# Designs tried in a protein design chat: VH-VL binders against q0atu2. Part 299

Target 1, 119 residues: q0atu2
Amino acid sequence: MLDKKARIRTSREYRNVFEKGKRLSGRFLIIYYVENALDNNRFGFITNKKIGMAVIRNRIKRQLRAIVREYQGQVKNKHDIVLVARAGIGKSSFEGMEKDYIAIMKKAGLFARNANKID
Below, E stands for the ipSAE of ESMFold2; O stands for the ipSAE of OpenDDE; V2 stands for 0.75 times the mean of E and O plus 0.25 times the DockQ between their complexes.

## First folded at step 16 (VH-VL)

Design a104 (framework fv_dusigitumab; at its last look DockQ between E and O 0.69; V2 from the best seeds 0.80)
Fold by ESMFold2-Fast, scan of step 16:
Structure a104 (fold): chain C 119 residues (1-119), chain A 122 residues (1-122), chain B 111 residues (1-111)
Amino acid sequence: as target 1 above (119 residues)
Amino acid sequence: QVQLVQSGAEVKKPGASVKVSCKASGYTFDSYDINWVRQATGQGLEWMGWMNPDSGDTGYAQKFQGRVTMTRNTSISTAYMELSSLRSEDTAVYYCARDVGYDSGEFYFDYWGQGTTVTVSS
Amino acid sequence: QSVLTQPPSVSAAPGQKVTISCSGSSSNIGYNYVSWYQQLPGTAPKLLIYDNNKRPSGIPDRFSGSKSGTSATLGITGLQTGDEADYYCGTWDSSLSAGYVFGGGTKLTVL
C-alpha cells in the first residue's frame, strides 16, 4: 500500500509529467519523470488494454505499486514518476518486473542509497 | 553463440569524427543494452555510456557528454558510437559490450566486442 | 583518475594464491554488486566474476569474489602462467552522475 500523498491523482498532474518529463524504457516498463516542487516523491501507474483483460491489468498495477513501495526509500527526493506498463509485462514474473524497475531507475539516476537503511 | 563484431581500425586527424560499429548476433538485439568502453594507450578501462537498442535511449558519462552519440540500426542488429572533435588523447581501443541490467537489476558486461583501434595522429 | 582503487600490480609463483582488492564508496560498491574482468594481453576483457561472487560458465572455481562494505576482493588460487593478465573490478555508481565505473586495473605477473 502506497501512501496517498505519494500518488499522482489528477489528469493535469499526469499530463505535466508526460509533457515536461524525461522518458526511459526498460523491457516491461517505461518511466516518465520530472522534478517536483514538493517535499516528497509521487508515483503514477498506467496499464493499457494491450496488456490484457482488466483482471490482468489490475494485478499488474497492484504488483507495480508493491515494487514502488518496497524501493521508495531509494528514490531521490522531489520527483514525479509515472510507470507505464508495456504490452509484454503480463508474461513477466514479479521478480522480473522488480529487476526491470531497479535497472531503469538506476539508469535514470533516480536510485541512491539511503544512509539510514544499511543492513 | 552470442557475438559482438566491431568495425576495423581507424586513423583520424585531430578535429575529425569517428564512427565505430558493433554488429550483434546470437540473441534478440532489442533485449539488451549496448555499452561502450574505451582503453586509452597504456591505460585502464573507461566507461563511455549505454544505449538501449529497442528505444534508442542513451546515457553518457559526463566526460563524453556533448562529443559522443550512440545509435543503432535494428534492421541489421548494429550499434554505433560516434565520437567528434577528436584529440590525440582519444587514441584508444573502443569496445562495445552487452549488459544484463534488465535481467539482473545489476549491471555487468557478459559479452564484449573484439575492440576497434582508433588512432588520432598528432 | 579511476573511481575504484586497485593495487597497480601483484605477483606470485605458479601454484600460489593471490588476492586483488578493489576499494570504492557507498554510492558504488557499497550499494551495487561488483564484477571482475580479466584482460589477457592483446585481447578484449572477459567477464570473470559477477554479482560479487558468481562465476560465468567456463570460469574455474580457482577464481572467487567477495564484498565487504565498500570494498571487494578477487581471489585466485593455484596460479597458472595463463592467469597473467590485467584484472579490473567494476560496478554501477549510483551517485548523481549515474554510470558504470571501473577500477584502475591490477597487472598480475606469474613469476
Scores: ipSAE 0.832, ipTM 0.920, lowest interface PAE 0.6, mean pLDDT 91
Fold by OpenDDE, look of step 17:
Structure a104 (fold): chain C 119 residues (1-119), chain A 122 residues (1-122), chain B 111 residues (1-111)
Amino acid sequence: as target 1 above (119 residues)
Amino acid sequence: QVQLVQSGAEVKKPGASVKVSCKASGYTFDSYDINWVRQATGQGLEWMGWMNPDSGDTGYAQKFQGRVTMTRNTSISTAYMELSSLRSEDTAVYYCARDVGYDSGEFYFDYWGQGTTVTVSS
Amino acid sequence: QSVLTQPPSVSAAPGQKVTISCSGSSSNIGYNYVSWYQQLPGTAPKLLIYDNNKRPSGIPDRFSGSKSGTSATLGITGLQTGDEADYYCGTWDSSLSAGYVFGGGTKLTVL
């Protein structure tokens, strides 16, 4: 699981990202991102009832956390990033979510150029 | 089959604006970003930016920021690229192209429009 | 001029093999997959190679792509007169100004 310090945990922190951050939409995800005053990135996750039942929402949330954890070393530092799952994500594979995440993060310019990637 | 059909040639005066359209068919329009690429006569390809037809989100090359606007009309599966403050250097063939980035996490253009010639001359 | 560097031109006789290089940096080719596009005279570009070495349907296997480090290479074997065209490499650039970048293009002449 993500380090405690790498998580957005409070409503105030989430509100700050939504109010001051930029928004980009992918196929399955929407990201809100804003620079923070820390030396680390923090991630938040939102899955609403449009996605499906609680068991589905929880599954999606776990999958998104896994994706973020996998690529966290590639994300440019000093950002608060909130991932909002879109309604169609429930029909997507893990790989589909992953690719969507990567695409969005690249478009946002949030992936570090020195990140390790297996081509 | 996937097809991108662009609007016809344009002739503009310096300082004017041009709006090129790109009508998509053969696939779900809002599932793939549309990119715009231009090519001056005898020159190479130059990427201008991307537009997400679903959200309307855009990302422009720095060179064109402030002058380019990429929009869409989802009801007719049409993307638009408007370039303002035209100058002679903007004379080029402009292409729309479908981006499959969301499918692979890597960006490339699998389908292209036929191109629209824009001539800027006094 | 272009973010990605290609030789301006290459030439070979029919039946021979040619290679076109594409040199970039860690923020583009080094980090992202490379695509190649063929542009026949007077036509729109056509996707030739994606994901470094994959061919779209309809592209013959005499076209190949490879990537190593910050460079990519397009290979064409069994050169045909119909292969005479401009070839462009392209990839995403993950620099501060994120966006797609093209090579300067290579004109292939079939002798």
Scores: ipSAE 0.898, ipTM 0.950, lowest interface PAE 0.5, mean pLDDT 95
Fold by ESMFold2, look of step 17:
Structure a104 (fold): chain C 119 residues (1-119), chain A 122 residues (1-122), chain B 111 residues (1-111)
Amino acid sequence: as target 1 above (119 residues)
Amino acid sequence: QVQLVQSGAEVKKPGASVKVSCKASGYTFDSYDINWVRQATGQGLEWMGWMNPDSGDTGYAQKFQGRVTMTRNTSISTAYMELSSLRSEDTAVYYCARDVGYDSGEFYFDYWGQGTTVTVSS
Amino acid sequence: QSVLTQPPSVSAAPGQKVTISCSGSSSNIGYNYVSWYQQLPGTAPKLLIYDNNKRPSGIPDRFSGSKSGTSATLGITGLQTGDEADYYCGTWDSSLSAGYVFGGGTKLTVL
């Protein structure tokens, strides 16, 4: 479960990540990420209508939130990170989304050995 | 069957640039990143960077930042690596390789090109 | 000066067994899965082992891999003269300047 402090909540917060952040694409996901001034990470999720019907978009958003929660302890701290679902993500499995997330987070340098330790 | 076929050997003078091509077949080119790896004669393998053919995104090894550019032409399923400001120590065989990171979350190179020899001599 | 350390060479007689070590750190072998590549003389590298211990189709089971802590090992049993090659370990390094790293390579001689 992502708590309220780990969520990007406002349109202004989302806009900051899109405008000032770096961007990396995977097969099913795009991440935008930027260093923040907090002591923690925050995550946001975007699923637009091109993905599919609302029930599909809600399922995908729920799955991505679960994936982020699973790996949040490995994420380099002090980042705002927005996950954008790409067209075609509806054809992926949970495992496929998970592997894509792992790959792009490693290539972005956001999965670091230090984040794997209990603080 | 997956194949990566590279351009032919090149001889260059110091200070020049070289552009090596890597034509892919037997799979969906846009779905897998292409990496470039080089090997000087009698030496080990040296990773140069990755390139996402779908987005054009790249990540270069720090040693090559500023001198390497990795690109593609998706219409012909071809990746390119260009190395500028060549020196004699850039003499090596240059390989393209397909990584499977998006399938596995772990990085390894399941198919390799045959290699392109680049010789830098005056 | 490779990031991953391998012995420069190993040798054994046909039919015997060898192991090739690969030593790294917590940011590479300790965090990520290890792969092994075989490079026969005059050829491109070929994937031999992935995900620490799995073999691609066509690789015989006399090739094996394992990982413990920050070290990985390639095992080869029933050595054949055709196994003479250079062997490289490789993995992702998840340090702050992330990228792929190889061992320095091990030349296997079958005498």
Scores: ipSAE 0.784, ipTM 0.909, lowest interface PAE 1.1, mean pLDDT 91
ESMFold2 (binder alone), look of step 17: mean pLDDT 93; pTM 0.952

Design a105 (framework fv_dusigitumab)
Fold by ESMFold2-Fast, scan of step 16:
Structure a105 (fold): chain C 119 residues (1-119), chain A 122 residues (1-122), chain B 111 residues (1-111)
Amino acid sequence: as target 1 above (119 residues)
Amino acid sequence: QVQLVQSGAEVKKPGASVKVSCKASGYTFTSYDINWVRQATGQGLEWMGWMNPDSGDTGYAQKFQGRVTMTRNTSISTAYMELSSLRSEDTAVYYCAREVGYDSGEFYFDYWGQGTTVTVSS
Amino acid sequence: QSVLTQPPSVSAAPGQKVTISCSGSSSNIGYNYVSWYQQLPGTAPKLLIYDNNKRPSGIPDRFSGSKSGTSATLGITGLQTGDEADYYCGTWDSSLSAGYVFGGGTKLTVL
């Protein structure tokens, strides 16, 4: 469960990330990201109907939020980041989504060393 | 068998552009990023950038930002690297390399092209 | 200069052992796994070690790798004349200009 401050919640905020941000595609995820003027990072999550039924989309959203929460301490500060699930994500495991997230965040230059969790 | 085959040697004048190709075979082209690395005569390896052949996304080293463009043509499994505004300092062997390690959260290069010599002289 | 520091050269006789160091920082070697590449004269680099200490198929066990903190080491035992080459460490750099970085290279001379 991400804190309220760490979530992108309005259509206007999502549009800002899509219009002004950079884009990077992984195997199961696409991220859109832009530097913000805040003290913290904010995350948004999009699962479209091409993925499958509502129950599947809601499961994917919960799993992505859990992944983001787990790694939020590694993310470089002051960014708005939107995760968009690709059509194939429904066939992925939790571990597969996690690996995809780590790889694309590193490629984007958004991961910094701060993980008490990284040995 | 995985192979990366690059285009032949080029000789260019300062200010020109060069476009090097890298044809992949023996694997699913869109499943692995292609990186470009150069090596000036008697010097070390210098990373230039990566290109995702599925999406077309790229990431470039700051030194080359604004002068390099990395693209692909998926119908012929070929990656391209174009370097503009050439200077004598760009004289080097240019390599393409297949990136692996995605699933371990780390990146490294398992197969390399044979290299393309680019000479920039007046 | 190179972001990762290697000695420019090392030398030893056939049958001996050598170690090649690679020193970086918290944003690269300290955070990410290290790979090693061998470049024989006139050829493209070849992957020798990945994930700090793993060998691809076909690489003999006399080649080994290790990492401690912000430094990595390539070990070569039972040196052969065919090992004469340039050796490069490499890793992802997680700084603001995220990308791959190489060491400056070490020229190994046998005999």
Scores: ipSAE 0.523, ipTM 0.867, lowest interface PAE 2.4, mean pLDDT 90

Design a106 (framework fv_dusigitumab)
Fold by ESMFold2-Fast, scan of step 16:
Parts: C-alpha cells; sequence; structure tokens
Structure a106 (fold): chain C 119 residues (1-119), chain A 122 residues (1-122), chain B 111 residues (1-111)
C-alpha cells in the first residue's frame, strides 16, 4: 500500500499528467510522467475493461502498486507518474510486470541508479 | 484516527451566503481531496464538488457552478464551502467527505463529516 | 432527479436476504467502480462497499456488492433491525467534467 501522499487522487491531477507529461510504452505498461512542484513522487494506476473482468483488473492494480512500492526509493523525486496497463497484461506473470516496470522507468530516466534487486 | 468536524447549524434569509467549515484531523490534510455533498430534507444525496487541499484546484457540479466556492486553509487543516444567492430549496444538510481515487477508476468517500444543517427561510 | 436508478424501498423480515439494485449507463456504472453508502436515521452516510465488491474494515460479510454491465447490486443477508437505513449507490460519471453521481436511495425496512 503506497502512502496516501504518494497517490494521484483527482481527475484534474490525472489530466495534468496526460496533457503535460511524456509518454513511454513498454510491453505491458504505458507510463505518463511529469515533474511536480511537491516534495514527493505521486503514482496513479489505470486498468481498463479491455484487460479483463474486475477480478483480474483489481489483482493487476494491486500487483502494480506492490511493484511501485518496492522500487519507490529508486525513483527520482518530484514526479507524477501514471501507469496504464496494456491489453495482455493479464497474461503476464508478476515477474514479467516487474521487469517491464524496471525497463520502462530506466528508459524514461526516472531511476536514479540501477534498480535491480540484489539477491 | 481520521475525523472531519463541521461547523454548526446556520439560518439564513433568501439571497444571503453561507460558509460551512470542515476541520480535518488524524491524517495529512493535503493528501486527500475534500468533497461536498448535500441532502435536502427527505431527499437523496447530491454531490456538489471536490477540492484538492494541496493545489487548491476545484471541480463543481454544473448545477452549482457560479454559486459555490470551495477553499481551504492548510495551516489549520480546514476546508470551506461557500454557497451564495441562497434560495429556500438550498435548505439541506451539507456534508464534507474525504475521497480517494479519480474519475475513471477508484473514487469513493471513506470518511464523512457529521453534517451542517443550513435553513433558508424568510 | 438521480442519474442512477434504485428502487425507493425494500423490505424483509429479520434473518432474510434482500438485494438492492442500482442501474446506470455506460458512462458511469458501465465504466467505473461502484460504491455503496449506508445512512442510519439522523446520521451521516457511512461507506459500506467500495470498488464494486470490497468491504472496509468493520463492515460484516453479510454485506456484499456486485456489478454486471451498467447495473450494480447490494446484497444483505441475515437481516437485523439495525440494518434499517437508507442505502445509496454512487459512482463517477465519466461523461461529466469532474462529476460524482448517487442513486436516489433505497429505504430498507425490517419488519
Amino acid sequence: as target 1 above (119 residues)
Amino acid sequence: QVQLVQSGAEVKKPGASVKVSCKASGYTFTSYDINWVRQATGQGLEWMGWMNPDSGDTGYAQKFQGRVTMTRNTSISTAYMELSSLRSEDTAVYYCARNVGYDSGEFYFDYWGQGTTVTVSS
Amino acid sequence: QSVLTQPPSVSAAPGQKVTISCSGSSSNIGYNYVSWYQQLPGTAPKLLIYDNNKRPSGIPDRFSGSKSGTSATLGITGLQTGDEADYYCGTWDSSLSAGYVFGGGTKLTVL
């Protein structure tokens, strides 16, 4: 569970990221990201109906939040980042989603250092 | 523990304005949006708008656009809702409520204030 | 008028089961998650169900939610007199600029 202040909460905040942010696509994820004027990072998560039924979408959202939380310390500060799950993510493993997240964040230049786990 | 405590009952004449307060405690005030919802006597719940206490951004239901203003004072963790040009049909209980989420996903009210009764009568 | 349609009342005996429907459109229930709120007489509403079928801590499993297409349902089993209340569904309406909508409310009477 991400800290409450680390979550994007309002439709206006989501729109700001979509309108002003950069977009980068991975295998299972798309991220939209923009620098904010806060002292922290904020994350948003979108799982649309094309992914599958509500049970699948809710599982994916929970897994994505867990991945983001685990790598939170590697993310460059002062960014709003929205993760959009692509069609097909429901067929991915947790490890597959994690690898895609790491790859896309590195490509975006949002990881301060190599985020691969030790051990 | 999370609490939202609202100001006391108000009695106003038609054409006046009313400003209701909602004081938050038990969490970081700027981390959750505050919404306002009203309920006329014997009627259902009616959403009025949201206010982001961090940015000050607002979104109002079209019915209230031009008459409602939602603000906050972060130094005292207090949200305000001001409704102007009051009419008898504005007689209602006004609630503040904390939300999580956004318009195309999670969006629900997890904590509510106790309500403020506003009576508009000549 | 309410954008989401609920029956105005429902009633059953203690120990029985009731369901309360909530009907909307593709832009609200069809696209977004549904929440349910319980309002006991003279009190503020209380969150009962969120994300279609999840319960906050402290809400007994007698309360359940589901969603199919553009409709949602609240189920209450093992009815108790303390369940007499007004029940409201709510969701975001994606066709509006920043618009949350509630159902008209259902008064539950336990006879």
Scores: ipSAE 0.005, ipTM 0.551, lowest interface PAE 13.0, mean pLDDT 84

Design a107 (framework fv_dusigitumab)
Fold by ESMFold2-Fast, scan of step 16:
Structure a107 (fold): chain C 119 residues (1-119), chain A 122 residues (1-122), chain B 111 residues (1-111)
Amino acid sequence: as target 1 above (119 residues)
Amino acid sequence: QVQLVQSGAEVKKPGASVKVSCKASGYTFTSYDINWVRQATGQGLEWMGWMNPDSGDTGYAQKFQGRVTMTRNTSISTAYMELSSLRSEDTAVYYCARYVGYDSGEFYFDYWGQGTTVTVSS
Amino acid sequence: QSVLTQPPSVSAAPGQKVTISCSGSSSNIGYNYVSWYQQLPGTAPKLLIYDNNKRPSGIPDRFSGSKSGTSATLGITGLQTGDEADYYCGTWDSSLSAGYVFGGGTKLTVL
């Protein structure tokens, strides 16, 4: 689980990322991201009803948080990043979501080229 | 279908520790955070913290940091809350609750345990 | 004291309407969705309203919620004796030192 300081929690903070941020789409994920004025990164997660029932959406969100946490040390500092799950994510494997996350973060220039899974 | 069943009442002396259990059924235990909330007699609800049953990660209210530990055993779908260095003002009913949250700003507890009464007396 | 402010008590006769207020700040109600919980005497709290104005399955439409700025309100119409309970608002406080916060609770007496 991410520390409370590393999470975007308010609708206002989410709106800031959506309105002012850049957008990049992967296979299962869309990210919106913007540089923040803090000394740390913050992550937000959006899963809508098109993905499935609440139990599936909550599972997906937990898996995404786990992936983000594992690679947290490789993300360039001072960014607010929102992950939006696409409808097809409910049928993906954990490894598929992880691979998509790494690919999209590298494309965004937010990730070290040799990023490793942290334990 | 969804149920959270808590352990029975406890009587403890000041300075002791108490460990309350919360057994989940009717859903995938690792898919929802478990939060703990207490209520002193005739008083309001007070949030203590959250525990992620998948990772084991926790977050505690500042008031309880250093005294509370929240854990789980995934093989029996059971969450635990241990409160140490008990004082008379810790006398309360302790609830576990299933947390539903989407980081877009939706935060609520959809199912609650029945409560565990903890009495701290000399 | 409680982070969110509610009146300590409200009362009305059967069939009447009551409104329970919940006042917070920009770091909690001002940013996040509000929930309401009903606690019947001697029982655990039960989710009554979530996301400001949504009802879980099984909650009758005489219970309603709304939010305006940094305040939320719970409305109950057609009061019944079975509605005697404590009512709590709750939300996430988005400051770095906080977590989930509740109102102080409102005791509803019918009669």
Scores: ipSAE 0.006, ipTM 0.553, lowest interface PAE 12.4, mean pLDDT 83

Design a108 (framework fv_dusigitumab)
Fold by ESMFold2-Fast, scan of step 16:
Structure a108 (fold): chain C 119 residues (1-119), chain A 122 residues (1-122), chain B 111 residues (1-111)
Amino acid sequence: as target 1 above (119 residues)
Amino acid sequence: QVQLVQSGAEVKKPGASVKVSCKASGYTFTSYDINWVRQATGQGLEWMGWMNPDSGDTGYAQKFQGRVTMTRNTSISTAYMELSSLRSEDTAVYYCARDVGYDSGDFYFDYWGQGTTVTVSS
Amino acid sequence: QSVLTQPPSVSAAPGQKVTISCSGSSSNIGYNYVSWYQQLPGTAPKLLIYDNNKRPSGIPDRFSGSKSGTSATLGITGLQTGDEADYYCGTWDSSLSAGYVFGGGTKLTVL
């Protein structure tokens, strides 16, 4: 699981990422991202009604959290990142969502080996 | 069959702008990013940037930031690369290329346009 | 200057084998998959190898790729005159200004 301190929860913090952050789209995902003043990364997840019914949205949100958790060590430190699932994501495989996530994070310049080590 | 067809050769004066087109066919245009790569005569390949034809998002190499603009028209499956403030050093063949990154999680160019020669001279 | 280092030229006789090296760093080859592109004179580049060692449909098994650490190698066996071309390695660079990078290219001559 993602730790509590690694999650964006307040409406104010989500709004900050949307208003101040940069945006990049993949095939199934959109990310909004901004540097924070904390010592860690925080992630938010949005699955809206355009994706499908609650059962589908809950599955997608769980799968996205699992993907983010698996790759969190590769994310450059001190970022707030919100993942917004696009309408077509319900038709994707887990591997498809994972590859989309990796591609957009690389294009955003947010993936780096040893992201949590500073010389 | 996947095909990328580029516009014809251009001759420009220093300080002008050039806009090269790349028309895609044989696949869903909005599903794959288009990258632009140039090659000066007798020189190597130089990456310029990527453009997402679905969203319009772009990422440019730092060297071209401020001079390059990459756009698309989805109704005709065509990508564009516009380079402004042209210098003699911009004389090159310009290629568009399809990127499979969203399928693979890493980047490579599986299909290329035939190239557009841009000559910048007085 | 190229971010990835290749020898400027290699040569061999028909039927022989050649290898072309590509050297990078931890932020590019060390972290990401490597591709190889063939450029015949007067033509656009063509994908030869992707994901370090995979061949697209239509590429003969005479062409192979490998990666170790921060270096990659393209192998060509059973060399043919039609293999005379420039060969480029390429990969994503995950450093500060993330983007795609190419090697300087290697001219293969068959004599």
Scores: ipSAE 0.778, ipTM 0.905, lowest interface PAE 0.9, mean pLDDT 91
Fold by OpenDDE, second read of step 17:
Structure a108 (fold): chain C 119 residues (1-119), chain A 122 residues (1-122), chain B 111 residues (1-111)
Amino acid sequence: as target 1 above (119 residues)
Amino acid sequence: QVQLVQSGAEVKKPGASVKVSCKASGYTFTSYDINWVRQATGQGLEWMGWMNPDSGDTGYAQKFQGRVTMTRNTSISTAYMELSSLRSEDTAVYYCARDVGYDSGDFYFDYWGQGTTVTVSS
Amino acid sequence: QSVLTQPPSVSAAPGQKVTISCSGSSSNIGYNYVSWYQQLPGTAPKLLIYDNNKRPSGIPDRFSGSKSGTSATLGITGLQTGDEADYYCGTWDSSLSAGYVFGGGTKLTVL
């Protein structure tokens, strides 16, 4: 579970990321990211009804939080990052989601250190 | 089988623009990014940028920022690379290449086009 | 000029072993998987090694890759005349300007 201070929680905070941030699409995820005025990163998660039933959406959200938490220490500081689950993610494996997250974060230039498990 | 087929050779004057096409087949076009790599005669490979055929998102090497535009037509599974303000130094073979990033979490090019020779001369 | 450094050329007789080095930094080889490409004369590059040491289907086990720290190495055993080509290492660079980077290339001559 992400610390409370590492979570985007308010509508205002989400709106700020969507309006001022950059957008990149992966296979299963879309990320919006923007620099913040803090010393820590904050993460938000969005799972729309297109993903599936509430049970599926909640599962996906838990999995994404787990992924983000695992690689939190490698992400460049001072960023607000919102993860939006895309259609089809419900059929993806956890590893598939993880690889997609890593790839899109690399494209965004948001990793500060090694995020590859094999290295 | 996966194939990337590029357009034919181009001869351009300095200051002109060139647009190279890359038609993909044998796989789902929108599932893999297309990268462009060029190689001047007798020189090494130089990465130019990536394009996501699904979203249209792009990322360009700093060297080509403002001068390169990567696009796609999903209906015909074709990627395009346009380079403007051409200079003699842009004379090279240009390659499109399929990116295996989303499947692996890292980036490498498993399939390449045959290359397009672009010659810039007065 | 290239972000990754390779020797300009290497040579050996048929049947011998050769190694090609690729030196980078923490932001590229240090953080990311290394790939190797073979380019035969007059042809497009071909993927030879990916994820540091994995071979695509069709690539013989004479080709091997390794990575340590900020350096990578391509190994070719049982050198054949058909191996004469240019070899490039490549990887993602996680610096501020995120993107793919290649080595300068190594020309392999089979004596």
Scores: ipSAE 0.903, ipTM 0.953, lowest interface PAE 0.5, mean pLDDT 95

